# Designs tried in a protein design chat: miniprotein binders against a2bj90. Part 8

Target 1, 235 residues: a2bj90
Amino acid sequence: MSRSARRKTSALNTVLRVVEVFASIQGEGPFTGTYSVFVRLAGCNLRCPFCDTRYAWSLEAGKPLGVEELVEEIARYEPSLVVITGGEPLLQRHPLNSLVEGLESLGLRVQLETNGILPAPARDEQLWRVYHVVSPKDVPVRVPGAKLHPSWVDYARATGRAWFKFLVANEQHVREVAEYVAKLGIPRSRVYIMPLTPEKLDMKELLELHSRIASLAVKWRLNFSPRLHLLVQLP
Below, E stands for the ipSAE of ESMFold2; O stands for the ipSAE of OpenDDE; V2 stands for 0.75 times the mean of E and O plus 0.25 times the DockQ between their complexes.

## First folded at step 26 (miniprotein)

Design u1 (at its last look DockQ between E and O 0.04; V2 from the best seeds 0.00; counts 0 for: pae E 10.3 > 1.5, SAP 70.817 > 70, placed apart)
Fold by OpenDDE base, look of step 26:
Structure u1 (fold): chain B 235 residues (1-235), chain A 119 residues (1-119)
Amino acid sequence: as target 1 above (235 residues)
Amino acid sequence: SEKEVYRRVWELAWRAYEAKDPEEVIKIIEELARLAEESKDPWLVLWIIWMLAYVAEEAKDEELVVEIIRVLARLAEESKDPRLVEWIIYELEEVAKKAKDEELVEKIREVLRRLKEES
């Protein structure tokens, strides 16, 4: 490999396509209520019909940002957690490992949001050290092209740093999740069910849906994830 | 528009998944292949590859899987993007892991061998 090819590969490893950076409360999963900086990365390998961040699907929706500059921007918010989300963050896996290294060097806690289609982190990746919330799209919603990569189950067992968050609308969906996690050998303590919110719910309908799904979580002995940001009208 | 093309690919992939008629699924595969060949968006092409691989994994008819393998092989051979070839190899390896028919698995392995030697 020529010196020019190594320089082009090194420059690609230090730049992320970023849609937005903002501070808010983590509304979902095991870190609900945490003051967080959100980094929304551009590009997704899915086109979920229920996606609330459709503007992040294209890589061109993101601006190129250097890892060092992004670390400095994040640090200015003094976050209790850095949440890396997007379309699918793991499409930018290489510069994402560099971002995680930079953030961890400052003592910042990092949580990744992923659809779980791409392989889990390997031991030699910086991503191995962070928290992961995996949101499968194959169960119960069966989005074409969505399949949970089996390495996420192994990663969860090896590290204890992964949780699985499933979108559910009714008791049949909760049953399908319970059967799926039992088949994969995912501990129930690592499973969250979250309301699948269709477009155009009012606050009353949103609260009623949360109440129904939370009651199902108790009945089925699963963890409940709210969509807290929607309930409190934060980003 | 870009958004309309992604919607069309979604509708086609979902229709292929629900279709009971193999001839209808073949027509959808051919349409997805054309959309990939005509596309200037490498992400649309990758998304079509993922949809085709999904249809192959859920197909009950081996002829459909063979047709998808043929289409993916063609897309890889015509591609000048090494990343696209790498993704097609990855998807074909995943299809091969799910395939139960030994003859089908061997057909996939032969295609994988060819694509890896050319890469």
Scores: ipSAE 0.019, ipTM 0.339, lowest interface PAE 6.2, mean pLDDT 88
Fold by ESMFold2, look of step 26:
Structure u1 (fold): chain B 235 residues (1-235), chain A 119 residues (1-119)
Amino acid sequence: as target 1 above (235 residues)
Amino acid sequence: SEKEVYRRVWELAWRAYEAKDPEEVIKIIEELARLAEESKDPWLVLWIIWMLAYVAEEAKDEELVVEIIRVLARLAEESKDPRLVEWIIYELEEVAKKAKDEELVEKIREVLRRLKEES
C-alpha cells in the first residue's frame, strides 16, 4: 500500500479523547516562545495537588476525535510546533502514535509532555522521533504513585530528544532535584527548573518567584524554564 | 516485546473504559489482573494497578468497582514490594473519595485498614 493510503486507513481506525485544541505560545521548557498548537488529551495517572489542569484528569473530560480529523484541524493553525499534553498523553499511546504519524507526514514538529511514569518510546514507535519534555513528579515533592521510568534516561542519551523539567519553589527543592538527577545520571544540560505556582499569584509575586528560581538555576548551573504564558497572560 | 505488553495493557484499559457491557469489562479486568500477577516487571505491575484504579474511579457500575477493589486488594496482599502496597493504598483512597455510595466507601475503608495493618 502507498504511504498516503496507509496513513488515511490508520487515521480512520483510531480516536483520541481530546479536552481542547488551541493556539498559543509554548511557555515552558526548551521550546519556550514558539508559536504552538496545544492538544490536551484526557486522562491522568496522577492526582498532583498542584495540578493546574485538573479538568483533564478524567477520560470523560475528552471528546472522541478521529486522528485524521485532528491532524487536519491542527494543520489549519500552521503551527511551528505541536505540543501534545494533558493529563498524561501516554495513557492513549496507541492512537497517539497514529496522531504523530499523521503530523510527521505533513512535516509538523511535535513535542510531547509526560510525567514519565510510562516507558519511553521504542524505536519502532512513531513517538521515537518526536521531542519529549519529561516532568517527574517524585521530586522535589513526592506525589504518590509517581516514579520516573528508567527508560527515559536511556532514551534521552540515545536520541537527544528528551529533557527533564522540575517544579521548584525554593533552594531546598533545587538541591533535591540536583541530587536526583545526579543519581540517575541525567546531565544538567537536559535539566530545567521551573517555578512552582501553587495557585494564582499576583503579577508582582509571580515575577519575584521567577527571579528567585532563575537565580537558583544560574547558581546550580541548571537550565531555567519560565512559565511565560502566565507572565504574558496567554492560555 | 516489553513495549508490546505495555501497549496491550493500554488497549485493554481503553476497552474497559469504553465498554458498555459489564461482563466484557470483568473479562478485561481479569486479564489485566493475570498480567500483573504473572509479571516480573515492577513497572508493568504499577501501571496495571493505576489502570484498574482509574477504571474504578470513573466507573458508573458499582459492582464493577467492587470487583476492581477485590483485585487490587489481592495484588497488595500477594506483593513482596512495600512500594507497590503503598501505591495500591493511595489509589484505593482516591477511589473512596470519588465513591458516592456509603456502603461502597465503607467496604473500601475496611480493605484499607487491613492493608495498612498487614504491611
Scores: ipSAE 0.008, ipTM 0.221, lowest interface PAE 10.3, mean pLDDT 83
ESMFold2 (binder alone), look of step 26: mean pLDDT 78; pTM 0.769

Design u2 (at its last look DockQ between E and O 0.06; V2 from the best seeds 0.00; counts 0 for: pae E 10.7 > 1.5, placed apart)
Fold by ESMFold2, look of step 26:
Structure u2 (fold): chain B 235 residues (1-235), chain A 119 residues (1-119)
Amino acid sequence: as target 1 above (235 residues)
Amino acid sequence: SEREVFRRVWELAYRAWEAKDPEEVIKIIEELARLAEESKDPWLVYWIIYYLAYVAEEAKDEELVVEIIRVLARLAEESKDPRLVEWIIYELEEVAKKAKDEELVEKIREVLRRLKEES
């Protein structure tokens, strides 16, 4: 595409459909514990049975927000991390690149959460330079239509800016994850296993589940991700 | 209420994930099937379909797999929702890929043929 065509496309794609913007703590993955602003984008290409954000599935759930206005709103929180999540944020890829550009111009650190079905960022995208936590949905709990795009593994190796996070309930799930990541060549240092919380658990049950999955992470030499926001009762 | 049904489905699915006794798993399958047949929430029904298929893929007892196939076929045949039928077809195809018994694979293929013809 010519430089002029890219300028026109960027101007036309300055609006995102946003479900919510809120401050909290990043409770999962490599940035656990970081004071964050969450930007939940509307629309998802999956209907996972274990999804805890079903209200974001429809694109109609989001209101249109200008990228410039959104950057200003986010900046007022003075976040240590901006977490872009959803739905599936990569369904709004072009205006998302504009948002990332605006956030980076203010020195704000950005992390994307994605199910990995759409391809990893290209080198000429602003998304190339941000952090990604990729949650494949084809193992161990299989979701129809889910398949990790192979470019995410290449991207993770080339940049060191992607990690892979898997929901597990037991050791059989962990074995399946281990086999899957080995087959794809994903190094253990990039893999997180996280408790699958299939029902509302009281605090004792939640802690016991965390302990059990953390022990499995140690046994299998994988990283453990808590669901810290559940443990400390934050959104 | 719908919230109470949802909670019960999650409890049953969690027990199925942990179960070591095939007879307990069969009882859970039957209860999940009843909840799916009674539900008006397509998301809840899809969730049940997904987990039944998962149990079938991991089962070592072929009679358990046959029972799940029977339940999934019935849910598809009684459904007026084409999306639900498509989900069941997808899950049955995945079960067939993992099945090692050719007679079982043929049973699944016969069900799939019937469901695709009716769609």
Scores: ipSAE 0.008, ipTM 0.211, lowest interface PAE 10.7, mean pLDDT 83
Fold by OpenDDE base, look of step 26:
Structure u2 (fold): chain B 235 residues (1-235), chain A 119 residues (1-119)
Amino acid sequence: as target 1 above (235 residues)
Amino acid sequence: SEREVFRRVWELAYRAWEAKDPEEVIKIIEELARLAEESKDPWLVYWIIYYLAYVAEEAKDEELVVEIIRVLARLAEESKDPRLVEWIIYELEEVAKKAKDEELVEKIREVLRRLKEES
């Protein structure tokens, strides 16, 4: 392999396709209410019909950004958390590990949002050290090509740095989640249920849906994730 | 089973997204319509509507948009759920806002008028 081919592969490992970078409040999961910078990466391995970020599905929807430049941009916001999201961030796994290394060198906390189809981080990856919220798309909603990779359960047990967030619309969905996590041996303390929000709910309908799903979370002894950003009208 | 129907809808949706041939997309739209008409699950029907509307908004081929409008109109007229009708009305209004062809916009407006008079 020529020296030129190694230089091109090294340059590819330092560039991310980024859709947007913005500061907001983390609206979902275990870090709800945290002042966060969101990095939305381009490209997804799913086409969920209920996706609120369809514009991020193509890799071409993102701009190429250098890891160093992106670290500097993120740092200017003085975030309490950096949230890596997108379509599926783990499609850009190599430059994402470099991004995590840069952010951790500044003492910034990092959370990844993933659909859990791709393998969990290995011990030699920088991603091993960060927090992960895995949002399966095979239960209770059944998106084609969605299957939780078993390594996420092992990662959660080994590190305590993973949570599982499931989209639910009704009690039957909550039952299916409860059965699924029991079968996989995922502790209930690591499971969040979140309202599957149709687009275009008014605030009253959105609050009613949150109330119904929160009551089901209590009944089924699961954690509840709001969609706080929608409730407080933040990005 | 309900499980198999959901799987089928999503497989069809994914194929329509990757399809380059409009004729293949039309066949998928027709199959999605049939699955919606046979469905007793409002959520399945909502997802079909949502996907069809998205295909219509991104479509460069007017024939695809016309077929989606026809399908959505039938689903609304056959529906006994007022919320489904409201959802279809909303999606058609969004398609109309993005449409560039005046004849197409007028066809959507005619459907919207009919659906609003019947609701």
Scores: ipSAE 0.020, ipTM 0.365, lowest interface PAE 4.7, mean pLDDT 88
ESMFold2 (binder alone), look of step 26: mean pLDDT 80; pTM 0.791

## First folded at step 27 (miniprotein)

Design v1 (at its last look DockQ between E and O 0.15; V2 from the best seeds 0.00; counts 0 for: pae O 5.8 > 1.5, SAP 74.886 > 70, placed apart)
Fold by OpenDDE base, look of step 27:
Structure v1 (fold): chain B 235 residues (1-235), chain A 119 residues (1-119)
Amino acid sequence: as target 1 above (235 residues)
Amino acid sequence: SEEEVLWRVYLLAYRAWEAKDPEEVIKIIEELARLAEESKDPYLVEWIIWMLAYVARYAKDEELVVEIIRVLARLAEESKDPELVEEIIKELQEVAQKAKDEELVEKIREVLRRLKEES
């Protein structure tokens, strides 16, 4: 490999396409209520009709940022958690491993949000060490092209650092989730159901939806994820 | 509402994905194309283009792929939006890379030439 090819491969491993970086409260999943810095990466391998971050679908929607510069920016917020999200963060897997290495070297906790289509981290990846919230889009919402990669079940079993968060609108969806996780051998303690929210709910409708889905979570013995940021009007 | 249109497009695309009847799939493709032509939401149009290209990349039926290419070409020619044309060109290039049939690849290349000359 020429010196030029090595420089190009090193540059590709040190630059992320980032849509936005902001501090907020983690509103979803097992870390709900945690003061977090969110890193929204550009590019997605899905086109979900209910996506609230459609502006992140294109890789071109993100600005190129160096990993070192991004680590310094994140560290200035003194976060209790770094949440890596986006379209699909694992599309930028190589520079993402470098980012995780940098953040962990500062003692920062990292959580990844992923749709679970791409393979789970391998043991030799820095991503192996972080927390993952996997949001499958094949059940119950059945987004075309979505399929949970089976390696996420194995990763969850091996590490205990993965949770599965499913979007649900009604009791039929909750039933489908319960059947799906039972079939895959995913422990119910690792499963969250979250309200599928239409774009134009008022606060009353949003609260009523949360109440209905939370009651279904209790009935079906699943964990409930709020959309806390929507309820408290944070980003 | 815009949301109702998005869900309708989603349900159509889902039905096309699960469909085993090529005639049903073609009908859904034409309806998706019409919805893209009528849409003022660039994200909806992008979603439809992506979905059509996704089906084309994984379709086993060459007639279905040809129909999708025809529809994508029409959408590009009618929109006259340079960004949309560029997106369609990108997706068609990916379809061509996955295509195994040489005649199909040449049809895609012909469409790509036309779209690049008109842009």
Scores: ipSAE 0.019, ipTM 0.368, lowest interface PAE 5.8, mean pLDDT 87
Fold by ESMFold2, look of step 27:
Structure v1 (fold): chain B 235 residues (1-235), chain A 119 residues (1-119)
Amino acid sequence: as target 1 above (235 residues)
Amino acid sequence: SEEEVLWRVYLLAYRAWEAKDPEEVIKIIEELARLAEESKDPYLVEWIIWMLAYVARYAKDEELVVEIIRVLARLAEESKDPELVEEIIKELQEVAQKAKDEELVEKIREVLRRLKEES
């Protein structure tokens, strides 16, 4: 068996519970603006009141899909970035590592979105080599059960492949984020603040909120993340 | 409609965080309290308690903080759930830790003393 054939055959027997696969623009974080394919995995270990993807909370919301089939579907879009999101993707860690292996074999860039409760990748995991945007849910607005696993800070320092993104509505929230990241030793260059949006904002209100949070990012010397997909009305 | 109620609670909290008029915030706090009293979902109730305590920790208006303390005490005293009472005690301790006014701290300590005697 060739090296490529063995790896492909191994991935064939692993399944993921997938809610949706779609092309769009990455609207958040360090890769904002990149043509991306999103893979939304089912299941979450949190029930955040502000979650805008509540339909992915239950593992049963996902359909089983083989890793090889999923890689082929993703490749047809010819993405510049593959964004693995969910729920919480690390609940399906083993088959997720298989998916990453398949995507890497095709030279595709991968980004994971996680709430950071489960540990960061180990050096021998395929996930070690991909980019991570970690969104802790214990600050500024604490969600019951949320606590950032300390390995994410170590991972970010060791690899330079993790960023931390926080939802904020006002300056008090930003102050709390600043205190939190300083305490953990997370450098400001790795920290994004992003507008915490209620569902019912019209475009004018959405732009005003973006302006307010962006101004706070400058004031506090933090990176700003938009919700670009909302501004341009993409999924 | 569990997801709709959870979203409703979030939107009320968001307005409380952003409101400038303490009287408006007090009305929101009472609505959140009523939702907590009516709910059979422990996750929702725990989050409401946390949100009320969060507003109290950072509010500038002391009358608002006193009202939140009153609401939290009422929720604890009316509760048959010892985990809920313990969560409220924990949150009131955090409010007291952040409080700068000694009279306010003493009010919170008296509530805490009463709640611990009843448990």
Scores: ipSAE 0.206, ipTM 0.630, lowest interface PAE 4.6, mean pLDDT 88
ESMFold2 (binder alone), look of step 27: mean pLDDT 76; pTM 0.747

Design v2 (at its last look DockQ between E and O 0.02; V2 from the best seeds 0.00; counts 0 for: pae E 9.9 > 1.5, placed apart)
Fold by OpenDDE base, look of step 27:
Structure v2 (fold): chain B 235 residues (1-235), chain A 119 residues (1-119)
Amino acid sequence: as target 1 above (235 residues)
Amino acid sequence: SEEEVFRRVYLLAYRAWEAKDPEEVIKIIEELARLAEESKDPWLVEWIIWMLAYVARWAKDEELVVEIIRVLARLAEESKDPELVEEIIKELQEVAQKAKDEELVEKIREVLRRLKEES
């Protein structure tokens, strides 16, 4: 490989397309309530009709940021957790591994949010060490092009560092989730159902929806994920 | 309702998978078998079969695997549905492929032979 090809490959592995960096409370999944820095990466392999972050779908919506600069920016917030989210963070897998390495070197805990279409981390990736919340979009919401990669189930079993978060609107969706996770052999303790909020609800409607889905979670003995940030009006 | 039966099967299967007491798992297997025998929904029966086979693949206790094999064999013999029998044969083959105990593998092979001769 020429010196030019090595420089291009090294530069591609050290730059992320970032939409936004902000501090907030993790509103969703197993880390709900945690003071977190969110890193929203640009680009998504899906076009979910209910997506609240449509502005992150294009890679061009993100600014190029160096991994080192981004680590320093994140560290200034003194986070209890770093949440890597976006469109689909794993579209930027190579520089994302470098980011994780940098964050872990500072003793920061990292959680990835992914749609689970791309393969789970391999053992040689820095991403293997972090927490993952996988949000399948095939069930029950049937987003075109969504399919959970089977390696996420294997990763979850091998590491205990993965959870699965499903968007649900009603009991039929909860049934479909129950079937799906059973067929995949996902431990029930790793399954979260979360209210599907396709539209801007008022606070009353949002609370009513949370109550209904939480009651279904109890009925089906699943974990409930709030949309806590929406309830407390944080980013 | 179909939904209530499905939820019951779902919750039983997960309880069996999560259970540490073999006696509790046996009771769940027997209840799943009963639900399959009483079901007129081929999909529910197929799903119960799959769940039983799943429990068998992850069971650490050979007695549980033997009980599941017995139940699956009974369900195959009673159903007389060639598609269901074929699915049970397939699942039992997968259980046999994962089994490490030679005596258990031979028990599965004997059941598989019987089911294939009757089909």
Scores: ipSAE 0.295, ipTM 0.679, lowest interface PAE 1.5, mean pLDDT 90
Fold by ESMFold2, look of step 27:
Structure v2 (fold): chain B 235 residues (1-235), chain A 119 residues (1-119)
Amino acid sequence: as target 1 above (235 residues)
Amino acid sequence: SEEEVFRRVYLLAYRAWEAKDPEEVIKIIEELARLAEESKDPWLVEWIIWMLAYVARWAKDEELVVEIIRVLARLAEESKDPELVEEIIKELQEVAQKAKDEELVEKIREVLRRLKEES
């Protein structure tokens, strides 16, 4: 087989460990409100106490799916956006690049959600061309070992395809985020602050927290991210 | 190359988390330690320390946790960088806080006492 044919065949026959595929709206970050198909990949390199998707932590939680089958399943939803999330999707980097290639061949827009511990995409990766929402867990929530890889700042500057989203509960947290992004040289236009929500908040408490954090975003001239899916009770 | 070292470190750390053979895991932890000791890149060294501490804090395999503690202690004792030593102390304190096995907690406390006396 030719080099091109062999490479394409291998990419489409690779396997991802997938926890779930479902349609919903993107509830967070710059694409909030977009009709999306979510692909939740298994495995995570963190054990955050505030994680709302703990069922995706173990790599064994995922069902093995071939990339070709997965692309066809996603396409049937007719999404405006494909959101690749998890766990931490970059733990399955090689087959993830194959999935992105397949989705792009159908003209589908792709966004990846990552904690930013593993490096940003290289120029020769399919992931180079997708959008990324990077959620560092080092500041202000200080999950141990959640240090942002510096390549994400370089990637964001070079491509314009990355944004940084931070969980905050109060103004002290927002101050810490502001100091952190200033030191890293991340412009305010690329920064989102998002409410840190415990699992047990009732709707009134959830709305009050959103209002408080949104007011802080205005005060500090940062972008605000809701957790819209929680407010409208979608997955 | 620098990129190859970073990729190797990330793959080794991931394999250490997922590996089922304790002897394989111990070999991986020693290779990560060697890369940290030989590196001139403070980001890579700090990230290796973080990855080791993260695995130790949440792993259920006691042999893995003990080996990681030993590696972190060695890195701190051999370091000329007081900022690195302080980071290792902070990470070991977090491992001790999350550990449920009292014998393991005592081993970590002994290491912490030694590192603080030497600083």
Scores: ipSAE 0.006, ipTM 0.240, lowest interface PAE 9.9, mean pLDDT 83
ESMFold2 (binder alone), look of step 27: mean pLDDT 77; pTM 0.750

## First folded at step 28 (miniprotein)

Design v3 (at its last read DockQ between E and O 0.02; V2 from the best seeds 0.00; counts 0 for: pae E 3.9 > 1.5, placed apart)
Fold by ESMFold2, last read:
Structure v3 (fold): chain B 235 residues (1-235), chain A 119 residues (1-119)
Amino acid sequence: as target 1 above (235 residues)
Amino acid sequence: SEEEVFRRVYLLAYRAWEAKDPEEVIKIIEELARLAEESKDPYLVEWIIWMLAYVARYAKDEELVVEIIRVLARLAEESKDPELVEEIIKELQEVAQKAKDEELVEKIREVLRRLKEES
C-alpha cells in the first residue's frame, strides 16, 4: 500500500477512551447557547475538589472507541459545534488529533476544553486549527500540580482561537484573576469569569450567584460566563 | 468514597469562603483539620492545607487567623511526611507576608522556627 494508505490505516485504528457522547447546549464560555455534541474523554492529570465531572478522572472510566466510528456517531447528531472535554483531553493527544482531522474533513466546528497544563497545539497539529477554552487551575483556587503552560498565551495571541475561563465565588477571587491575567499579558477580551458553584444549589441560590458574578464581571471589565446548562437543567 | 470525601471538603471550603461569622468559620476549619488528620490521600491533605492558609491570608478576625496557625502547626508536628511539613512551612510564610499585625507575624515566625528545628 502507498505511504498515504499506511498513515490512514494507522489513524483508522486509533482508539480514544471515551466516557460519554451526548447532545446538549454549550453552557459556558464564548460559545454559550450553541447546539453541541459533547465528547467526554477519560483521564485527568488533576483531581480538583470542585470538579463536577469526577467520574471522568480515571482513564479506565472510558470505553475504547475507534476514531472513525466516533466521527460517524458525532456526525449523525448534525451538531453546530463539537465540544471535546473530559477529564483532560490532551492526555489522549495523538488520537485526539486524529478525531479532529476526521471532524474537520466533514466541516464540523470543534472546541476543546482544557486545564492548560499540557502545551498548546503545535502548528503541525490538527488541534492548531480548532477553538480552545483554557481553564487554568492555579488561580484563584489553587489546585496542587496545576500550572498554566505559557504556550497557551502565545497560542492565543498567534491564532485568536483561545479564551481563558476562571471559576470565582467572590470579589477577592476576581481580583486574583485580574492580577494573574495582567501578569501573563492575557487581554481582558479573552478572559471569562464564571460562577464557582457547590454541586446542589437550588434555583434561587444559583440565580443569586450568577447575578453576583455577572455584576463583578461588569465592575472588573471582564467577560461573564454563565453555567447555562444548570439554569435550564440540561446535561 | 474518594469522590464523597472530595465533595465534603469542597463544600466546607466553600462555606468558609462565604461565611460572615468568624465562629462559624472556626468550626469549619476544625472539621477540615480533622479530615486532613484522618486522610491518607496526600493530594486532598495538600489542598486542605492550602485552603486553611488562604482563609488565614484574607481573614480580618485575628482569633480566626491564630486558630488556623495552630491547626497548621499541629498538622505539621503530627506528620511524618517531610514534604507535607515543607508545604505547611511555605503556606505559613505566605500568611506571614500578608499579615499586618506585628504580634501575629511574630507568632507565625515562632511556629516556623519550631517546625524547621523539628524537620
Scores: ipSAE 0.322, ipTM 0.714, lowest interface PAE 3.9, mean pLDDT 88
Fold by OpenDDE base, look of step 28:
Structure v3 (fold): chain B 235 residues (1-235), chain A 119 residues (1-119)
Amino acid sequence: as target 1 above (235 residues)
Amino acid sequence: SEEEVFRRVYLLAYRAWEAKDPEEVIKIIEELARLAEESKDPYLVEWIIWMLAYVARYAKDEELVVEIIRVLARLAEESKDPELVEEIIKELQEVAQKAKDEELVEKIREVLRRLKEES
């Protein structure tokens, strides 16, 4: 392989399409309340009708950023956690492994948000070492083309670094989640249910919905994820 | 825009899940049907079909189920996409499996027979 081909392959693994980078509080899942830098990657393999980040669906919505530059930008925020989200971050798997390597070299903790359609990290990937919050889109509301890749269940069992977050509107959705995770052999301790909101609710309606879904979480013996950022009016 | 259509479908879906009034659900079914008929996006149509079938599977009112079956049958008959027809057949089979009323099950079976003979 010529020196030029190696440089082109190295360059492809070092550029991410990034929509935005911002500091906030992690509002969702097992890291709720953590001061975090969010890296929203561009491109998604789904078109969820209920998506709140539709502007990230196209790869073209992101700017090309070098991994080194992005690591430096993230580090300036002194985050307690780096949250990699977007459309679907794993569409950019190769440069994402390089990003994780850079962030871990600085001692930064990394959490990935994924829809779980793409395979879980392999043992030789840098992504193997990070935390993952998998948000299946096949239950309770089926998005066409959404299917949880079975390797995520195996990864969760092997590493203890994966959780599963489900959007739910009512008790029927919670039941379907409970049946689904039971069928897949996902421990309830790894499962979060989160309020599915139709629109921008007012604060009263948002709190009421949170209360209803939290009560269902207790009833069904599942973890509850708030949408804390919405409750505290952070990005 | 594509985004606006997906948003509208989402809102309709959410209303259907929370609706207590069968008349409201019928209006949602009619609007979803219209959106499916007007759509050139097979992905959106597939999602609307799923949504309709979801409502049918959990509907307590047989009239709602009958209306959804009628709409799904129409969408299948108007469809030139064999994959879409197959998905509708599959969803209707799941509705039939959850239905407790024998007359309703037979109505679904009749529609399924027709769709399979036309495919």
Scores: ipSAE 0.500, ipTM 0.757, lowest interface PAE 1.1, mean pLDDT 90
ESMFold2, look of step 28: ipSAE 0.262; ipTM 0.657
ESMFold2 (binder alone), look of step 28: mean pLDDT 78; pTM 0.764
ESMFold2, fold request of step 39: ipSAE 0.149, 0.187, 0.160; ipTM 0.569, 0.609, 0.590
ESMFold2 (binder alone), fold request of step 39: mean pLDDT 78, 78, 78; pTM 0.763, 0.766, 0.764
OpenDDE base, fold request of step 39: ipSAE 0.413, 0.212, 0.015; ipTM 0.741, 0.640, 0.262
ESMFold2, last read: ipSAE 0.247, 0.320; ipTM 0.652, 0.697
ESMFold2 (binder alone), last read: mean pLDDT 77, 78, 77; pTM 0.756, 0.766, 0.757
OpenDDE base, last read: ipSAE 0.089, 0.008, 0.012; ipTM 0.539, 0.227, 0.256

